# Designs tried in a protein design chat: VHH binders against 8-oxo-dGDP phosphatase NUDT18 (nudt18). Part 25

Target 1, 325 residues: 8-oxo-dGDP phosphatase NUDT18 (nudt18), of Danio rerio (Zebrafish) (Brachydanio rerio) (q568q0)
Amino acid sequence: MDSQSSILEENLEKILRGEGLEFDSVAEQVDPVTLRKNVCYIVGAVIFNSKEEVLMVQEAKRECYGRWYLPAGRMEECESILEALQREVREEAGIDCQPITLLLVQEQGPRWVRFIFLAEETGGSLKTTAEADDESLQAHWWDRKSPLPLRAHDILSLIDAGLKYRRNPWFPVTQPVDFPCHVVCQRLFLTFISSRADADDRLWLLMSNNNTSHHPRLPIVVSFRTYISKAVSKLIEDCMPSSYISVHIRGILGVQHNGRIPGKTDGICFNTLVLLENTEEGAEIGSPPSLETDCYRWQEVTNQGLKAKIIERIKDGSVLPFQSL
Key: E = the ipSAE of ESMFold2; O = the ipSAE of OpenDDE; V2 = 0.75 times the mean of E and O plus 0.25 times the DockQ between their complexes.

## First folded at step 15 (VHH; framework vhh_8k46_1)

Design k1 (from z5 with E107Y; at its last look DockQ between E and O 0.88; V2 from the best seeds 0.00; counts 0 for: SAP .67 > .668)
Fold by OpenDDE, look of step 15:
Structure k1 (fold): chain B 325 residues (1-325), chain A 128 residues (1-128)
Amino acid sequence: as target 1 above (325 residues)
Amino acid sequence: AVQLQASGGGFVQPGGSLRLSCAASGFTFSSYAMGWFRQAPGKEREFVSAISGSGGSTYYADSVKGRFTISRDNSKNTVYLQMNSLRAEDTATYYCAAGRLPDWLSYYWDELISYDYWGQGTQVTVSS
């Protein structure tokens, strides 16, 4: 086995496990993002008690004064995503929590990213009105039935997602991993499956051809004031302009973030699983679409175990949901 | 190209009224929240008011609440700011802004980073 192939397979396995890879270099000199200057991250928590009540906080902000929402807030400088979550839940609800898993990632362009966690209470006490401050007025366990004036109704789907996951986890536990990144970007796990009627499915990965790298690497795309999803589409359009390709973002395999050095490591790298589909009528696609650039190449995954794992993740949708809003 | 053109600024006496307009082009107007910000000399740009894409939700800074009214006409791709009972402290350059603010970002209507597009400022001067 070519040493290069073994390294690639190992890296792919790490990504599939939700682990991170070191960021070598982004081909394009992109300026680092700075938290709260040109990017904002929000953390939110779905926390249930033993009665399946959900932890809610009453807003103190004037615009939504007295309305209820999940514990949520913006990340601050020099804190990890998990630290931010724990801080916000404590500040707003008086509750100590441990994250179980990322439940959902939401993005509104590259400027806003929200991380929703399923978490569990580990201690603390519910914030009371006597403890009201600028963070919140009070916290309450909501039975999800009683009338409650909500800040926004988007939390209902989040709560449902939390309940669903608790009942039947449909993707592996996914936690942010501590890897520095200076931009908001995606490491793309771009897959193409060629199906033959009488043969095993072939799995292809789109790899970057980097002259500086001794081994094939997954493509990295930076989001430039566009939706993260659009960045993927653009890459495909650039690489395969003559092909009829449908881009399916399946979800996130991992989240890399450090956040320890303001203005330098405030970026996020999403390891994103993408399925490419040829939509051309009649295309018996025994092979992946032709590339019109030398910047990328198709790599067939020949390791049967790895192939099976990747295809399973694609088919089952056992990935962290990513939502562009 | 995205364009936001603000108009309606001018000189007014204290207690007077002005109506600002901002005409938008180059994007799907109804899909964007529209906001008004203002900046006085030597001060930071501050939030004044915002309205959701549908017009169903409006937000105001405390300093203008009860005096200013934001509205929009999606058929005309225009957002308005009716300014009543103007005060000297309302003197500023007013800016129109557009942003996609889904429900989960509704908490951040007053944040500059929530807006993607900005128009040119229109000067409002309140003086006796």
Scores: ipSAE 0.761, ipTM 0.878, lowest interface PAE 0.8, mean pLDDT 93
Fold by ESMFold2, look of step 16:
Structure k1 (fold): chain B 325 residues (1-325), chain A 128 residues (1-128)
Amino acid sequence: as target 1 above (325 residues)
Amino acid sequence: AVQLQASGGGFVQPGGSLRLSCAASGFTFSSYAMGWFRQAPGKEREFVSAISGSGGSTYYADSVKGRFTISRDNSKNTVYLQMNSLRAEDTATYYCAAGRLPDWLSYYWDELISYDYWGQGTQVTVSS
């Protein structure tokens, strides 16, 4: 097999393992995002003790004063996502923690992204009312049964997801990786599976045409004040407008960020797994949708081991969930 | 194109009242929280008040609480700010803003970055 095919396969394996890839530059005139100016990231933690009680903090902010929520807060300049998580849990709850896995990524357009982690206590002591400050009044382990006035009920499904994952994980441990990125974007692992009754399934990936790089490239879609799912649909509409295709975002294979240089590396790259399905009735669709642009091409995945890994992730849905509201 | 048109500013003496309006178009008004911010010359823009898309939740900066009342009329795509007991320090350009604030973002109702669309503003001057 040739060097270009081997490089592509190595890169696909890295993405599947959640290791990511160094982010390529985009056009110079695209302004980098800047933390707390045009993008803001929130970290939140689901932490259980040995009795399966969940760590809760009592809010100090005026409009939710005295109500309870998960430890959560905004990422600060020069932090990694994991550093922000550990700082917020310490500041609000007095607890040291170790991240176990991302549980959910949520977005509100390109300006707000929330990272919810399952994490475990590694030290510290619960914050008491004597230690109350602007961050929180106190912290407590909640048995999830006793009445507790909540700031908002959105956290109940997050707590349930954390319990489910602790008891029976349904996707591999997924952590943010330390690669700089200047924009909020997705690298699309965009798949189509062609199926014939008398032949094995064939797996196709959408590849970007790029004659300035000696490395294989997956498509990158930059967020423009919109949701990740809408951005994917826009790409499909632009390159496959005549096809009857449904778009299924399966989830996130990885998250790339480092935040080291404010205004330069404040972006995030999501490695997003997408499945396209043909919506026309018919038993045999032997080829991927026709592309009405030169910007992209379909690449068949012919390495049988790699093909099997990708198809398993698609069919099992064993990926980090993504929520866009 | 999204448009936010603020009006109702003017000159008043201390203790007086004004009612600001902000007419919105180009988006689904009831899905957006609406906010009022103000900026005095040489200062940074600061939060004044906000109201949820449904109108059920209202928020106020400490400096205006009890004196200002925010409201909205979703049938007219308009948000209002009733300003009573005006003081010299209320002198500023008042800007209306719109943002989508789901439950996990409603905590940040007083942040500039929470709001996607901004009006051009209306001047309020309080002087004796």
Scores: ipSAE 0.565, ipTM 0.790, lowest interface PAE 1.5, mean pLDDT 87
ESMFold2, look of step 15: ipSAE 0.563; ipTM 0.799
ESMFold2 (binder alone), look of step 15: mean pLDDT 82; pTM 0.826
ESMFold2 (binder alone), look of step 16: mean pLDDT 81; pTM 0.824
OpenDDE, look of step 16: ipSAE 0.719; ipTM 0.856

Design k2 (from z5 with S106D; at its last look DockQ between E and O 0.35; V2 from the best seeds 0.00; counts 0 for: pae E 5.8 > 2)
Fold by OpenDDE, look of step 15:
Structure k2 (fold): chain B 325 residues (1-325), chain A 128 residues (1-128)
Amino acid sequence: as target 1 above (325 residues)
Amino acid sequence: AVQLQASGGGFVQPGGSLRLSCAASGFTFSSYAMGWFRQAPGKEREFVSAISGSGGSTYYADSVKGRFTISRDNSKNTVYLQMNSLRAEDTATYYCAAGRLPDWLDEYWDELISYDYWGQGTQVTVSS
């Protein structure tokens, strides 16, 4: 009993640090995703210079010719997320960069995922019009005040997020970790906090009850042509149909991706922190909601240090933002 | 259930005109971009045209630019493709599609993966 608990705690600690866990086969035989066939990943960079100017690129694509955007593009086969980012920034802006942190993950259904990075310049030179090609016309440091014909205005919030993080990092540095995954899925850090008057909060985790594993595992859900956020809701509805539960996706603790084998390891596993809240009026919730399935079980986190860390992350919102578009 | 019903296909002589319509139901029409694709025998399905949910942005394949016009009526949940100056090479089965793309994905309107729903095809034959 002590060894299993220890392993679980260690795994939870790894996840909280933004590290990865080996992806165990999902119970459901789901076909692997294939990059650019049934899933597309976009990388984008927010890069500031010493004057707090932001790196912009002028688009060469017909659809948005001459408009300005952040360095961004689609991932290619056999490259990591970080490699893709560096490649795109170099190709479009002529700049070498080092990613600092993931800043935001966005989804447009399971088919489109965008990774926005805060990055720093490490070398290179701004692409000039003389160097214009199919990737971009030129690059420029934008003072964020001067008029610039933007491709889309969504970059403004991204830039703001970058500035905010630089000023006050509100979550730990989060970088993709190299772990193979064949599908787009979430490892769910599903939490329930039971508050008692005059007592310490109790923390519960929903765990998969897997017969094949000797230790409790975090639930993994695969996104089936639905928003990643909806997959969580569905799981809760299935497990707790009689309960009034609000599902709060707090954010991402880690991103696992390999991408080295096309059509096999093109998937992404998001380690997602979720808070479940009972919305039933008058529910003195001394215990987590009842489960109507044996596929899952509640596990109380008894390690005080670990409990405190998890609750802090939940309360502070010190997680990588995840946005469903 | 989502439904896309295309109509307006038929036989036309070279230089002639056709107007395709696609009636949509089962989703919030104005929130989706609408696209037209076509597939000729032995060829891959190719992008023809797309229009944003609001109708403010339109996109065309180079092969149809200046000849085809895409439009939509959100009050009728219908997208249209006016096809002028038709050519033999325009002969294909035409498909209506619906997709939700954010503005930052506007360069991908011509890709199949951008569309979530597809209608049944309507045949367009341009022949003398």
Scores: ipSAE 0.628, ipTM 0.806, lowest interface PAE 1.1, mean pLDDT 92
Fold by ESMFold2, look of step 15:
Structure k2 (fold): chain B 325 residues (1-325), chain A 128 residues (1-128)
Amino acid sequence: as target 1 above (325 residues)
Amino acid sequence: AVQLQASGGGFVQPGGSLRLSCAASGFTFSSYAMGWFRQAPGKEREFVSAISGSGGSTYYADSVKGRFTISRDNSKNTVYLQMNSLRAEDTATYYCAAGRLPDWLDEYWDELISYDYWGQGTQVTVSS
């Protein structure tokens, strides 16, 4: 039991640091996802020069010909997320880059996910109009003030997030980690904080009841034909059916993907921080919600250092943002 | 309320043509990608064709490439499927669908978009 609690604490620390955990296959119940058949991943880059001008590319596509956007594109087979980023920036802008951190993960249902990175230039030369092709017409540094015909204005908030992060990071550097996954899923860091007027808060974490595990495991929810955020809500409805609970997805602690074997490792695992709150007014809450199944159990986090770290991430919102569109 | 009304189905000989229409209401039509799907009895629904919100990008299943043409008229809130050189295996109920397409996704549109709204379908039968 003592060695089992130490293993749990080590695993929680790894997830909090964004290092992830090796993903076990859930194999038999679900078919693997396949890139370009039932999932599409998009990468985009925010890159600044020393004057805080942002790297922009001029679109070659008929629909937006001559308009400007961030370097961005679709992941291809056998690529990691980082390889896709570096390839797209090179192809569209002529620039070599290294990622600094993810800034935002966006989703449009279970099939479409966009990864926005803050990155830095490490080499190459800006693409000129003489080098125009189907990928782009040219690349340029934009002062963020001069008029520029944009393909879409959504990138303005992304550029602002990149500047904010450079000046004052509000969450730890978060990069995708190289662990294979066959489905689109979330490993849930699902929390409840109980409070009393005259005592310290207690932190509870939802754990899977899995007799075949050598150590405690966090719940995994698989996304099929629904938004990733809805998959979390369905787990809550199944095990805690109550109208008095609100679910708050705080953000992402880490992203796991490998992509090396088409049709087998094209999935992604998000390590997701979730807070449950009691919406019943005036209630003093001393214990977590009752569970209506035996598939899960509440585990109190009693290590005071670990508890403080987790509560700080929840309270300060010090996590990679996640946006469902 | 959102409505997608598909029409234009019927009976046709092999090698013949039909034009399907899908009239939309209850949402901003030009912001949505439109798709056509089909389902034969006892078979799973399959993708046929899709068109971006602007109409600039079109996609086709391999089984219909070169024979079917998707188009849209945003002034009439209508998407069309022109079906030529029809074959017996094209017999199915044809459904139109609409999926929201945020600006960043428009560049990367593909047949894989999640579709929020579905029509009731129109029957196409190709038989000698």
Scores: ipSAE 0.019, ipTM 0.430, lowest interface PAE 5.8, mean pLDDT 84
ESMFold2 (binder alone), look of step 15: mean pLDDT 82; pTM 0.824

Design k3 (from z5 with S57R; at its last look DockQ between E and O 0.76; V2 from the best seeds 0.65)
Fold by ESMFold2, look of step 15:
Structure k3 (fold): chain B 325 residues (1-325), chain A 128 residues (1-128)
Amino acid sequence: as target 1 above (325 residues)
Amino acid sequence: AVQLQASGGGFVQPGGSLRLSCAASGFTFSSYAMGWFRQAPGKEREFVSAISGSGGRTYYADSVKGRFTISRDNSKNTVYLQMNSLRAEDTATYYCAAGRLPDWLSEYWDELISYDYWGQGTQVTVSS
């Protein structure tokens, strides 16, 4: 195995662990995104005490005044995702926190992303009504059973996900990593599993044939005025248009962002796990789809340990969920 | 394709009334919040009013509260803005807009970036 293959395998392991990678330039000339002009990010926290009561804040805004929700709010300029989380929990609930893991990433259209965290209290004290301000009226631990007027019921599934993860994690700890990105994009861990009679499955990854790269790299797709999830489908239609392919976005392996330079580093790179399935009746399942461009190629994963890890993530669903609304 | 067609603008004297309409097509109307925004020459586009997909919640800029009333008819895919007691400062092009505001975005009803689709606008001129 040559040094280029060893570098690729090392990078794949980093992505599987939720670590960041150097972000290469995108081939297409696109303007950087700008926070609060063409993208907005929201952070939200699921935090439990020792009694498994969940941290709730009472809303101060007129339309939701007096109703309860999770601590949540918009990311501000020059913040990392984690800094935004800690600031919002402190402002709304009076609580200092440390993230445990992302639980869910949600998108709404091309402009909004919400990051939901499981987090742990590390200090501070619950905000009282004497400390009420325009961020919130107060904070309480909720037993999840007593009647409480909620702003909305969408948080109930988020709280349940936090409990389940706390008791029995089903994907590796995934936290945003500090790497700058100027666009909203996905680095695609795009897989095909070939079936063979009386043999182990073979695993193939789509690789970029970028002339500026000295070793193989995973493809990057930019979200340009569309849902983040739809950008994957566009790439598939462009490079495999003759194939009968269904595209399954399994989830997110990692999130890269730093936000330090407004208008230049406000983007996010998602490392996204994708499975392709051939739907053609009678098709040979032993080969990946034909590529109708020389911009990409299929690379077989021959390292058995690495192959097993990747297949496990695909088949067990051991990935951070992604939700499009 | 999504289309928003605003109409009903015109010339009125101060204290007069107008009713704007915005006919929508190309999406599930009842699942979208509808908004009215306005822009005077040389000014930034500003929020006027919004209404939830069901019509159960309405929102108004402070400058128009008590004078303007937003409503919608989901059977006709149309949002309306009744404008009473018009003033010279209400002179602007009025734009209707549509956006999905799920529960976690519902507080951002007055933000331009909450709206995905925009009409071409209708001119309202209030002159003595």
Scores: ipSAE 0.553, ipTM 0.789, lowest interface PAE 1.6, mean pLDDT 87
Fold by OpenDDE, look of step 15:
Structure k3 (fold): chain B 325 residues (1-325), chain A 128 residues (1-128)
Amino acid sequence: as target 1 above (325 residues)
Amino acid sequence: AVQLQASGGGFVQPGGSLRLSCAASGFTFSSYAMGWFRQAPGKEREFVSAISGSGGRTYYADSVKGRFTISRDNSKNTVYLQMNSLRAEDTATYYCAAGRLPDWLSEYWDELISYDYWGQGTQVTVSS
């Protein structure tokens, strides 16, 4: 096995496990993002007690005073995503928590990203009205049935997702990993499956042709003032002029973030699983779509075990959900 | 191209009224929250008011609450700010802004980063 192929396979396996890879310098000189200046990250927690009650916090902010929401807040400088989550839950609810998994990532363009966690209580005490401050008025366990004036109804779907995951985890536990990144970007696990009537499915990965590295690398796309999802589409449009290609963002395989150095490592790298599909009627496509650029190349995954794993993840949808709002 | 054109500014005596308008083009107007910000000389730009895409939700800074009213006409792609009982401290350049603010960002209506597009300012001067 060519040493290069072995390295690639190892890297692919790491990504599939939710692990991180070192961020390769983006060819384009992109300015680093700065937390709370040109990007904001929000963390939120879905926490259940033994009675399947949900931890809720009463808002102290004027705009939503007295309304109830999940523990959630903006990340601060020099903290990890997990630290931010634990901090917010403690500040708003008085509860210590341990994150179980990322449950959902939401974006509103490159400026707003929200990380929703399923977490469990590990200690603390519910914040009371006597402890009210600028962070919150109080915290309660909500039975999900009793009337509660909600700040926003979007939490209902989050709660449901949490319940669903607890009952039947449909993707592997996914936690942010500590890897520095200076921009908001995606490492694309971009796949194409070619099916032949009488043969095993062939799996293709789009790889970057980097002149500086002899090793095949997964493409990295930076989101500039656009939705993360749009960045993928743009790449495909630029590389594949075929109108018969459908781009399916399946979800996130991993989240890389450091956040330790303000203005330098405030970025996030999403390892994103993408499936390209040919929408042409009757097209038995034995090969991946033609590329109009030399910047990328198709690499067939020949390792049967790895191929099977990737295809399974695609088919099962066993990835962290990503939602563009 | 996205355009936000604000109008209606001018000179007014204390206690007077003005109505600002902002005409929008280049984007799906009803899908965006619209906001008004103001900036006085030597001061930072501050939130004044915002309205959701549907018009169902409105937000006001404490300093203008009860005096200013934000509204929108989606058929005209225009947002309005009715300013009553104007005070000297209301003197500023007023800016119209547009942003996509989903429900989960409802607490950040007053944040500059919540808005993607900005218009040119219109001057409001309240003086005797």
Scores: ipSAE 0.682, ipTM 0.838, lowest interface PAE 0.9, mean pLDDT 92
ESMFold2 (binder alone), look of step 15: mean pLDDT 78; pTM 0.782

Design k4 (from z5 with K65E; at its last look DockQ between E and O 0.75; V2 from the best seeds 0.66)
Fold by OpenDDE, look of step 15:
Structure k4 (fold): chain B 325 residues (1-325), chain A 128 residues (1-128)
Amino acid sequence: as target 1 above (325 residues)
Amino acid sequence: AVQLQASGGGFVQPGGSLRLSCAASGFTFSSYAMGWFRQAPGKEREFVSAISGSGGSTYYADSVEGRFTISRDNSKNTVYLQMNSLRAEDTATYYCAAGRLPDWLSEYWDELISYDYWGQGTQVTVSS
């Protein structure tokens, strides 16, 4: 096995496990993002007790005073995503928590990114009205049935997602990993499956041709004040302008973030699984779409075990959900 | 191209009224929250008011609550700011802004980063 192929396979395996890879700055010319200046990250927690009640906090902010929401807030400088979550839950609810998994990532391109966690209580005590402050008025366990004036109804789907995951985890536990990134970007796991009626499926990955790298690398795209999802479409349009390609963002395989150096490592790299489909009538099903640039190349995944893993993730949708709003 | 054109500014005596308008083009107007900000000389730009895409929700800064009213006409792609009981401290350049604010960002109406597009300012001067 060519040493290069082995390295690639190893990297792909890491990504599939939710691990990180070092960020090879393809976009050295892109200015770093700065938390709370040109990007904001929000963390939120879905926490259940033994009675399947959900932890709710009463808002103290003027805009939504007295209404109820999940523990959630903006990340601060020099903290990790997990630290931010734990901090917010403590500040707003008086509860200590342990994150179980990322449950959902939401983006409002790309200035706002929200990380929703499923978490569990590990200690603390519910914040009371006597402890009211600028963070929140109080916290309580909501039975999800009793009337409660909600700040926003979007939490209902989040709660449902949490319940669903608890009952049947449909993707592997996914936690942010500590890897520095200076921009909001995606490492794209771009896949194409060629199906043969009488043969095993072939799996292709779109790889960047980097002359500086000794091994093929997954493409990295930076979001330029647009939806993160749009960056993928643009790449495909640029690489395959003559092809009819449907881009299916399946979800996130991993989240890389450091956040330790303000204005330098405030970025996030999403390892994103994408399925490309050729929708052209009469298109050859046996080969990936033709590229009109030499910046990228198709790499067939020949490792049977790896191929099977990737295809399974695609088919099962066993990835962290990503939502563009 | 996205355009926000504000109008209606001018000179007014204390206690007077003005109505600002902002005409929008180049985007789906009803899908965006609209906001008014103002900036006085030597001061930072501050939030004044915002209205949701549907017009169902409105927000005001404490300093203008009860005096200003934000509204919109989606058929005309226009947002309005009725300013009553104007005070000297209301003197500023007023800016119209547009942003997509989903429900989960409902607490951040007053944040500059919540808005993607900005118009040119219109001057409001309140003086005796």
Scores: ipSAE 0.692, ipTM 0.844, lowest interface PAE 0.9, mean pLDDT 92
Fold by ESMFold2, look of step 15:
Structure k4 (fold): chain B 325 residues (1-325), chain A 128 residues (1-128)
Amino acid sequence: as target 1 above (325 residues)
Amino acid sequence: AVQLQASGGGFVQPGGSLRLSCAASGFTFSSYAMGWFRQAPGKEREFVSAISGSGGSTYYADSVEGRFTISRDNSKNTVYLQMNSLRAEDTATYYCAAGRLPDWLSEYWDELISYDYWGQGTQVTVSS
């Protein structure tokens, strides 16, 4: 079955490389999300100079006036995630930048998502107090040691993640891919591994059964009224309710967004890596959880190269982190 | 089930005072920012005031600052809006709302989309 298996393996490789796959439909009829109506995206930047000082902006808003934070702001209509990043850094700090990689994706329900980037300065000049406006008062490079009144301390772990990545990248460069999506959803790379001590690992991947396509598809779960991470748990409860398993969202393999048509392409598809682990001691070996629906099937990944790549990402934690807050 | 019950509205003369209350249930009250919004007929719903989960930060629309005071009692799961020096333009239905605002969302305290739960409102009428 070289034609069907080859297509699936090619698609899985594209997702693993961060290239994504075009998104064209969901299983149910759901209205498109609309930016600033039922979804908002925030971009933030961690940028270092040659001294490993981090770019900081001084806040102009009354309630945090004079306090310091990373360059960050909301995405506007008709722009990509990367365009929003570059615009916000320019507006708040006076700096032109190019992204190096996403460092973290954070969610607060399906309505708010923050994209934190490691990026590099490519031009511009630090905003001075003479250029102060409603966006910011000024920008400085911070040595991360001198006293600085911060707007909030959540950025300290983000700065640390940026330093860690610069020194020893632990996941492949991951950047948003320019594919439109009308909803906030996840394409699930949902895995089960049999990990016996004296045998090679076997890897299983959950696939959708669909009657309208001859090509195998990864499951898609829509996040509309629940946290993005909770949508994965809902799928598991629906198709594996009798199993003693724990669900581990390992992270993100890719982010797909376009934003070109307000109200039609304001959504995001996350390609997420999920590991299921058996919580029962002495439980069955080599068999994935039983499915209590015909909407899905388990497919073993028998291509040794592909299996090794996927297992490495899982075991090493070599994926972009995703947080629910 | 989450429930927000606003009360304390009524008729008052210009220059008078009213105190609104919003009793909350079905969620961890101290973890949520609370807000008051208002809507007059033919107008968009607009921000009035907000208070952080701890009560340590308060926010006011320019049109009400100095006249209105927001407060909360986390032991009673209740948020209050004390409205003094009322004007005819304060006439509206007043809605309470609750939202989780972690540090990276805390600056959006005046946005409708920041609030997950909404009360059904209480009418305030300021007229001679």
Scores: ipSAE 0.562, ipTM 0.794, lowest interface PAE 1.6, mean pLDDT 87
ESMFold2 (binder alone), look of step 15: mean pLDDT 82; pTM 0.818

